# Miniprotein binders against p81326: the designs that were tried, part 193

Target 1, 226 residues: p81326
Amino acid sequence: MLHFGGFIMEINHISKILEKEREEYIRNKVEEYLKQGFSKDDAVNKANQSWRTYIGHRIQDVIYNLLKKFLKDSGLKVTTDKALNNRNLPEELDKVKRLIAINYGEYLFLPDADVIVYKVENNDIKIIAIISVKNSFRERRFETTYWKLKLKESPVTSHIKVFLATPDKDNEISYKCPNGKPKKMRIILEYELDGIYFLKEDFEETEKAKHFGKIVEDIIEISKKL
Below, E stands for the ipSAE of ESMFold2; O stands for the ipSAE of OpenDDE; V2 stands for 0.75 times the mean of E and O plus 0.25 times the DockQ between their complexes.

## First folded at step 19 (miniprotein)

Design G89 (at its last look DockQ between E and O 0.78; V2 from the best seeds 0.76)
Fold by ESMFold2, look of step 19:
Structure G89 (fold): chain B 226 residues (1-226), chain A 83 residues (1-83)
Amino acid sequence: as target 1 above (226 residues)
Amino acid sequence: SEEDKKIEELLEKADELLWEAEELAKKGDYEEAIKELEEAVKLLEEALKIAKELGNEDLIKLVEYMLKLLKYLIEEIKKKLEE
């Protein structure tokens, strides 16, 4: 069993647990927007938009902290793209940043990854995986596949695994052929990415589409090959 | 530090209790599972206090989530017990 196996076994509940904050959050935000002079309809719309941003970041933060803890004893380190955008990076993080940057001619950009897993061996840094956390697929449906394709274009980054983690509450990608009809978004994401990890129980499991708790074992196994 | 070591010990013990509670719940021993989870909550509350004294924001967030998870599981098992 992995260290912290009990918590890892229950890790799929993140979105469900945090969703319980919604009602109070919305109520407080509507009140805030009404005080700013917005109409009731506008305040409700803005509160719902605010919630989608809030819950997405909330899920990302929980995943980051859990993975940082769960992977530590396997010699794996975890950071975020937001941390890499800070000024005056520690030497270690500056190296991580350089190892995932993508060249666009005279411009150099980081992938829009939420969580980055790496290891340090013999004073060298090896990037293991990037994990994109998507609360919904309303917009930028294939952003993660774009970054996978860009990373594959260079021998320096082609080994980096690209994973998607999602609660997929609205079942946008939970099944390949719901009611016998192929779901284009699920098929393409599964084909192009190295893995899709669901923060829920009800989805079609495949070799690449798994419960989120499996990501810990998968990352550890991949790290042993690098 | 000694504080970091103490927090780690508390988290590990809470994890063991969570594992045991899950096994008890699988067998239908809901009262016993809740008792184990309540003990794990006490351990995490102690860990949270130490994390706040250290001012370690990432550790605070981690323990706060773990507490939310344990309390969620207690509520879910209580629902099954009332069925």
Scores: ipSAE 0.780, ipTM 0.911, lowest interface PAE 0.9, mean pLDDT 89
Fold by OpenDDE base, look of step 19:
Structure G89 (fold): chain B 226 residues (1-226), chain A 83 residues (1-83)
Amino acid sequence: as target 1 above (226 residues)
Amino acid sequence: SEEDKKIEELLEKADELLWEAEELAKKGDYEEAIKELEEAVKLLEEALKIAKELGNEDLIKLVEYMLKLLKYLIEEIKKKLEE
């Protein structure tokens, strides 16, 4: 049994590791935007915005790949919403897509699902969990909560666990009541979601708020009940 | 495939070395911890080579991250040795 303890536990450093690339990335993007005819100020602003998007995708990719690797031995499979955005899907992924779709009457839409964990048993697909990966909560603070609530509305999707994974670099949700003041976002996210997994050590641990290192075990346990 | 199995073995060994290095570092055996991490880097470099030959983008990305992590940890431990 791969004691995945080392690489999972050391995920705490992901933000610091990626931040080392920031200076070079910004420099290169600024140069690119200047060549496109933007002003220096606009180029810098665009570069910073690009970096936020870039680092978010990088973190998502790492989490996806780690989960894919660590869940493999348990017979669990991992995909992404991006992989499902294809016209020609393999049968398995087409089924996955249908099983996470949210009904809006005349339309079906997919929730934001950075990582989707599912199992295949006797040609039957069961969706186990959706993991939303957020680097920061500056925008769309309760988007993951919205999708969780929408998934609960259907007997087809109500069993799907929704988790949030975040380094919470700005400590927006790391503590419930720092200095006696309730953090609305932490309280709501913890209440509505099935779990929050931190890619850091400095946070208030609860039954639902855990270190990312626990997510594999939790998912495996959930999968056994499905 | 045989190559996939080899990559998995290399990743497992690297993870074990990382765990050992962490324990060594907790005990203050920083030099030995660095040696273990450097060995892990070597294993991951081999894994990366194989992953690239296979064209497995997911594995490439994973191993590249793991390499960055190990190198980061080595640097952090080296800083502690210089204090």
Scores: ipSAE 0.727, ipTM 0.891, lowest interface PAE 0.7, mean pLDDT 93
ESMFold2 (binder alone), look of step 19: mean pLDDT 87; pTM 0.841

Design G90 (at its last look DockQ between E and O 0.83; V2 from the best seeds 0.00; counts 0 for: pae E 1.7 > 1.5)
Fold by ESMFold2, look of step 19:
Structure G90 (fold): chain B 226 residues (1-226), chain A 83 residues (1-83)
Amino acid sequence: as target 1 above (226 residues)
Amino acid sequence: SEEDKKIEELLEKADELLWEAQELAKKGDYEEAIKELEEAVKLLEEALKIAKELGNEDLIKLVEYMLKLLKYLIEEIKKKLEE
């Protein structure tokens, strides 16, 4: 197998490394909200919500930069939904944006994709994959599958692979039938998506459910078929 | 540029040391694994200095994550040595 770096394999520790920052982050945010006049209970609740957003963005940034580094030598480019929503969009990224947009009549909307992998051939852009990064599955559990289904509806986007990358620290989708009980979330995600890539070692591996360390090799192989 | 070539060499060597250290730790060779990781930290600290001089924000973020990972692993392996 093609392994492009030990750092991609050691991403298993991303949640543990980032969680060490949580106590200080929460303390600082609570103090900030108390200064704004919120009660202690409200400040704590707001600080916890702020942390969930922050940690999600931190995980996405790491994944983006690792993929950007290790796909570059294969002629593959990586961008993000944040970059595509920038007001000063370079022409290349404007083409990427149009190629992943979903049509709702006169309106075009971007799927809630975190990381987008594409290639450029003869001034043509080919979208390879969209990677959704989910830290938790407590809300909007099937948003990623919704976007895969919408992408499948159009002949111009039906080839785009949709992957989920997750540390799944609460074991919400790590196993199909823990203790003999089917996990509907895992079963549906695995059935509908093109792949699930875990940022940890403890999960049930299948042909679609793999360690994140395999994602570079998989993306490169897919790109060769397009 | 020469700076770009140097930072790529530092990153590649650090990545190789990380992979070797992981394999050493799996075999129980904890002292050697720590030595490899400490060498990788030195290489990444040099790479971070160069990345900051270049003003490359994506590279800075990558190297900072790599450093945090290596330091975490060193701490965990040192715990194994004390058992």
Scores: ipSAE 0.600, ipTM 0.851, lowest interface PAE 1.7, mean pLDDT 87
Fold by OpenDDE base, look of step 19:
Structure G90 (fold): chain B 226 residues (1-226), chain A 83 residues (1-83)
Amino acid sequence: as target 1 above (226 residues)
Amino acid sequence: SEEDKKIEELLEKADELLWEAQELAKKGDYEEAIKELEEAVKLLEEALKIAKELGNEDLIKLVEYMLKLLKYLIEEIKKKLEE
């Protein structure tokens, strides 16, 4: 039994590890933008914006790959919304795509689903969970909540658990009431979502707010009830 | 494939070593912890080689991250040894 404990538990360091790449990344991007004819100030600003996008994708990739690896022995499969954005999908992924689609009348759209966990039993696909990975909450603070609420509106998708995974580097949602002041974002996200998983140790733990190390066990448990 | 199985075995062993190393570090056995982590690095380097040969991008990314983590932990433990 893969002790889910080593690499999953040590995910606390992900932000620090990836931040080591920042200086070199910024330098290279600044040089690239300068060559494109941007001013120094514009080049720096664009490089910083690029870094934010880049680091977000890197964290998402790590989470995806870890979950894919550690859920495999349980017979659970993992994919991404990006993988579903293909015209020629294998039958299995096409079914997954249809099972997470949200109805807007004449149109079906996919929720933001950085990671999708599902199982295949007797050629039947059951979606277990969607995990949104956010490095920061500067933009689209309640986007994950929106998708959770939309998924609840349909009997086809209402069972799907929606989780948020974040290092919360800026401590925007790590505590509910620091210094006696309620953090609106933490309270709302915890209330609306099925769980928040922190990629760090310094946070207020609750029934729904847990360390990322618990996510594998939680997903497996949910899968058994489906 | 045989190569896939080998990678899985290497990753599992590396995970075990990482767990053991962290327990050792908690006890203050930093030198032994570093040895375990260095062994884990060796295993992951082998896994990375195989993953690259297979062209499995997901595995490559995973193993590269794991390597970075182990190297980071080694550095952090070394700092504690110097205090």
Scores: ipSAE 0.744, ipTM 0.898, lowest interface PAE 0.7, mean pLDDT 93
ESMFold2 (binder alone), look of step 19: mean pLDDT 87; pTM 0.846

Design G91 (at its last look DockQ between E and O 0.79; V2 from the best seeds 0.79)
Fold by OpenDDE base, look of step 19:
Structure G91 (fold): chain B 226 residues (1-226), chain A 83 residues (1-83)
Amino acid sequence: as target 1 above (226 residues)
Amino acid sequence: SEEDKKIEELLEKADELLWEAQELAKKGDYEEAIKELEEAVKLLEEALKIAKELGNEDLIKLVEWMLKLLKYLIEEIKKKLEE
């Protein structure tokens, strides 16, 4: 049994657990914005927007910390794009940053990489996977797909697996053809990405669409082939 | 470090208890499941204390999440006992 299997499997509750914090968070933010001179309506709108950002970061942090812990025994390392956005990087992270960079001619830019999994062997760094974490798909629905395609264009980055992790709270991509109607977003994301991992139980499972509990095993398997 | 090892041991034990508790709950042994989860909470609280002493922010966040999860599960099982 993989260590921390219980905590990984029970991630299904993440949306419900975090939602319990919403009321208090909104109340506090509304009060803060009112003190700043915003109208009640503006304060509420801003608070709701702030909550969306906040909950997204919280989910990302949970996933990051779980993966960091779970992959440690396998000798795999985990970082984030945020950690790479520093002028003074340790040598290892500087190498990681360079190995995920996308070439735009005169410029190099990083893909959206909420979580980056890599290994160090004989002072060589190999990037294994990038995990994009999305709470909702209201905005930038195919952004992760864009980055996957861009990474695929270079022999330096073409081997990097790109995964999506989501609770899919609004059931936007949980099923391919609910009621016989194809869900374009699910179909495209599943086709273009290397995998979709759901932080819930109620979804259509396929070869590429899996429960989050399988992500560690999948990453370890990929790492052995690299 | 010795402290790191202790934290890892505590987390592993907590994970085992969580797994056992879930199996118990599936069987309808809710009271025993709650006991196991409460023990796991105790272990995680100790881990959190050590993590804070070490100043390991990532570990602190991890353990805090785990604690929230366990407390949530306890609450959900308690609701089933009242049904």
Scores: ipSAE 0.800, ipTM 0.919, lowest interface PAE 0.6, mean pLDDT 93
Fold by ESMFold2, look of step 19:
Structure G91 (fold): chain B 226 residues (1-226), chain A 83 residues (1-83)
Amino acid sequence: as target 1 above (226 residues)
Amino acid sequence: SEEDKKIEELLEKADELLWEAQELAKKGDYEEAIKELEEAVKLLEEALKIAKELGNEDLIKLVEWMLKLLKYLIEEIKKKLEE
């Protein structure tokens, strides 16, 4: 054994692997919607929308479980915003939730935080990083940058690293200046976030835009500074 | 527990085999790479069985993904042998 994380390094195939599920998924969903009384055209449209939600959740699950496994030996814990939205939270997770929440007067909201990495030292919790997982950028393209800016506004949350993980199948943010024309989304996301981690091979690599295979090392190094 | 330790050992060995297989594939040693990936699949199939007996849903999902990835890689390397 010379290193750990081969399964982290090979995640670049995730879109191709999960795409093989698409045909069966769409067929089954169309049948479900037809039984609910939707027209054929509406059923197809709803099935395609359902697929985008499904594949996004599948990618999130893969990232969560891989990080949970491969960060454990470094003393780091991983949870999700879905887990934090439960009513009967264990005390540890309730503290995690409170440490990332944004105050809007009478309301507290969690940032776009699909996966959260933290550590526990002497019953004290330190949030290391929040990872937003985006399969596409059709809607709410800069939501993750909004949450990073909100976290920067308070000294209690300003240390939290905010990462974006994406296969970027449609090349919406893969290059900074394709054909000499600056790509606004890529430039703004890279500028505002602490890192973008691509779940594919073909993209313009920079100090902040990297292969997902680097994320474990990066998180461990950040945690050592806290 | 003993079961938890066994699963951890199986996953770590499978990860090592994956890394070695990808290094072999980079050198063009495709048949040996496939053999190592097939060994990793056997280890993960054993890990999946134990995870299911324990009812550990997160671990089941992790191992199922790992198996999907290994099987995908085996097929991709087999395609290179046909070329």
Scores: ipSAE 0.768, ipTM 0.906, lowest interface PAE 0.9, mean pLDDT 89
ESMFold2 (binder alone), look of step 19: mean pLDDT 87; pTM 0.847

Design G92 (at its last look DockQ between E and O 0.79; V2 from the best seeds 0.76)
Fold by OpenDDE base, look of step 19:
Structure G92 (fold): chain B 226 residues (1-226), chain A 83 residues (1-83)
Amino acid sequence: as target 1 above (226 residues)
Amino acid sequence: SEEDKKIEELMEKADELLMEAQELAKKGDYEEAIKELEEAVKLLEEALKIAKELGNEDLIKLVEWMLKLLKYLIEEIKKKLEE
């Protein structure tokens, strides 16, 4: 078993590591937008927005690649919603796509699924978990919760675990009741989701709120019950 | 493939070195910790080379992240040495 114990634990530094790239990234993007004819103020604003998107994707990529590697030995597979957004999918991925689809009557839509974990047994695909990766909770705070609730509505998808992975750099959900004041977002997310995994050390640990290092074990355990 | 196995071996060794280095750093053996991390970097650079030769984009990205992490840790430990 590839016990990447060191690299998993040191994921705590992801926010700091990526933040080091911010200044150069912003500078380059500002220059790019200025060349496109934007004002200085607009260029800066656009660059900052671009950075938020960029860093989010970077974190997602790291998590995806880690999970892909760590779950491989257990026979589990991972994919992303992005990979499923193709017209011509391999049969396996086409099945995965269908098995996570949410019914809206005339339409089927996919939940936001940054990482999808599944297994293949006897040519049957079982979806195990969906991991949503969020760097910040500024927008769409309960989007992951929405998808969890929607997945619960169908017997086809009700078994799928939905996890949130976040560095929570702004401590929006790290604690339930800091200074005796309940953090609504933490409480709701923890209640509705199957788990929250922190890419940091400074958080209130509970049965559902754990360090990211536990996610592999948890997923493997879930997979055995399916 | 043989190359895949080699990459995995290199990554595992790098992980072991990382864990050892962290323990050394906790004990205040910063120089030795850095040495081990630098060795881990070398292993991952080799892994990266192989991954690139194979064209495995996911492994490339993973190893690149691991390298970034190790380099960051080296820098952080070096700062402690200067204190």
Scores: ipSAE 0.775, ipTM 0.906, lowest interface PAE 0.6, mean pLDDT 93
Fold by ESMFold2, look of step 19:
Structure G92 (fold): chain B 226 residues (1-226), chain A 83 residues (1-83)
Amino acid sequence: as target 1 above (226 residues)
Amino acid sequence: SEEDKKIEELMEKADELLMEAQELAKKGDYEEAIKELEEAVKLLEEALKIAKELGNEDLIKLVEWMLKLLKYLIEEIKKKLEE
């Protein structure tokens, strides 16, 4: 097991731990929306939507901080798409941003990449992987696969591994053929992405679908080949 | 730098205690597992104090998450002990 493996492996409790924050969060948000003049029903709906965004960001923060710390000894650095969208980028991060940007004619866009792993060797930057963090699949189900396909289209980005990290609380992609029927989302995501990492224990493990506890070792191994 | 090395040492010791507690819990040694997790909490509380003195926001968030995880595990093992 890798250095700090205990805390990485126990991340599988993240949904249960963060769910304890829900009641207070919803109560506070409903109060905020009521003060803004929304009806009770609208305030509740908006609070629930706000919670889904909040918990996604909280999971992303945990993953970011764990990877930043635990990949450091391997010479790997970690950033986020939020950090890359800042107006005043340090030179290093500006280079990272330019190395993942996709050209759409007159426009240049970053892929929707929540967490980005890269290395620096003699001022040269090589992007290793991006990790898309999804709490649920009710919206934008295949966005991550779209970005993988776009990254594959250019020789400068085709080496970048694209991973999905998810608690998948509702078992939307946890099994390939639940009840004997192929689950389209799981089949397509596993086929197109370089890996799916589950933040829970109950899922069908395959060569590409693993516990999140394996991600540090996998990233390090990939980085050695680049 | 000296402070950074101390935090690293505290976090490494806490991780070892967590891994030992996991093994103990699998064997049904719940009270011993709780004792090791409580010691890990003490180590991380010290690490958190140092991280705050350094003003290292990413490290503060990491240690706060690790503490939240340990405290959750302690409560879950206490539930099993009541069964």
Scores: ipSAE 0.717, ipTM 0.880, lowest interface PAE 1.0, mean pLDDT 89
ESMFold2 (binder alone), look of step 19: mean pLDDT 87; pTM 0.851

Design G93 (at its last look DockQ between E and O 0.85; V2 from the best seeds 0.79)
Fold by OpenDDE base, look of step 19:
Structure G93 (fold): chain B 226 residues (1-226), chain A 83 residues (1-83)
Amino acid sequence: as target 1 above (226 residues)
Amino acid sequence: SEEDKKIEELLEKADELLMEAQELAKKGDYEEAIKELEEAVKLLEEALKIAKELGNEDLIKLVEWMLKLLKYMIEEIKKKLEE
């Protein structure tokens, strides 16, 4: 079993590592937007927005690649919602897509699923978990919760675990009741989701709130029960 | 494939070195920790080369991240040596 214990644990540095790229990224984007004819102020604002998107994707990619590697030996597979957004999907991915789809009557839509973990047994696909990756909670704070609740509504998807992975750099959900004041977002997310995994050390650990290093073990355990 | 196995071996060794380096750093053996991390970097660079030859984009990205992490850790430990 490839025990990447070191690399998993040191994921705590992800925010700092990526932040080092920010200055250069912003500078380059500002220059790009200026060349496109935007004002300096607009260019800076657009660059900052671009950075937020960029860093989010970077974190997601890291998590995806780590999970893909760590879960491989257990026979588990991973994909992304992005990979499912194709007209021509391999049969396996087409099945995965159908098995996570949420029914809205005349339409089927996919939940936000940054990472999807599934197994293939006897040509049957079982979806194990969906991991939502969030760098910040500025927007759509309960979006992951919405998808969890929607997945629970169908016997087809009700078994799917929904996890949140975040560095929570702004400490929005790291603690339940800092200074005796309840953090609504932490409490709700922890209650509604199957788990929160932190890409950091400084957080209040609970049964559902754990370090990211535990996610592989947890997923493997869940997979055995399905 | 043989190349895949080689990459896996390299990654495992790099992880072991990382864990050892962490323990060394905790003990204050920063120089030795850096040496081990530098060795891990070399292993990952080899893995990256193979991954690129294979055209495995996911693996390339993984190894590139691991390299960034190790280099960051080396820099952080070097700062501690200067204190």
Scores: ipSAE 0.804, ipTM 0.921, lowest interface PAE 0.6, mean pLDDT 93
Fold by ESMFold2, look of step 21:
Structure G93 (fold): chain B 226 residues (1-226), chain A 83 residues (1-83)
Amino acid sequence: as target 1 above (226 residues)
Amino acid sequence: SEEDKKIEELLEKADELLMEAQELAKKGDYEEAIKELEEAVKLLEEALKIAKELGNEDLIKLVEWMLKLLKYMIEEIKKKLEE
């Protein structure tokens, strides 16, 4: 019984919806920084930087809560890398953390995995997919592909699907060959990742580049093969 | 629990109304689409009240996002109707 989520399909409006909050957010943050003694120019710059971080977290929260809700009836559970960094984790989440962590000698790190989907069968945990949420690609352009390659190196993690979710409102990766010229970033991301899910309508669809509304069906189908 | 099942029913009904409103808007039936979205808003307002009584922060955030989405869609369809 597969859920058909109208709310998941309409998430494509998220950037336009959240942009309406920007003016008031910036105004409030500028006043906050002015009270801390910053000049107006510095306060404005810091407020704009704060907004970019805030909107990324807002998009991540929306995706997390939607997936948590709409995957539940399929027996799938959802967590975040933020939740896994808490001390004294419940046993179930501690197992999830150990199954996804990457060993670097003396150090153990979680991949950048904003949202993690897993299932539990008779106390056995199987991680299905991770979803990296990116609002823009000015920095950390290929971070997600690095983590895919690292997960692929171990038989314990090589089955984990790595997805990217993005509104890409500035069209940095929306098309393969805009104006007839190959877009390196889109081509490499699509080649290396298991899927790119756009939080908007206007992009070049392929077998791996899809509307975010398709992600629930894709995750459920993958889980049945594991 | 019974409260959890009640919220599930409200969310599912709101999702069905959203999907019906999408089909109506595609056919140009904007007034009917708005009516269905407004009904969905009422269901989600009830769901939000229950989620707050339960103290379920994740569910509160989810329903608040759903309300924001529906209200945005109502505004956009109203623009089409007034043009």
Scores: ipSAE 0.723, ipTM 0.885, lowest interface PAE 1.0, mean pLDDT 89
ESMFold2, look of step 19: ipSAE 0.720; ipTM 0.882
ESMFold2 (binder alone), look of step 19: mean pLDDT 87; pTM 0.845
ESMFold2 (binder alone), look of step 21: mean pLDDT 87; pTM 0.847
OpenDDE base, look of step 21: ipSAE 0.802; ipTM 0.921

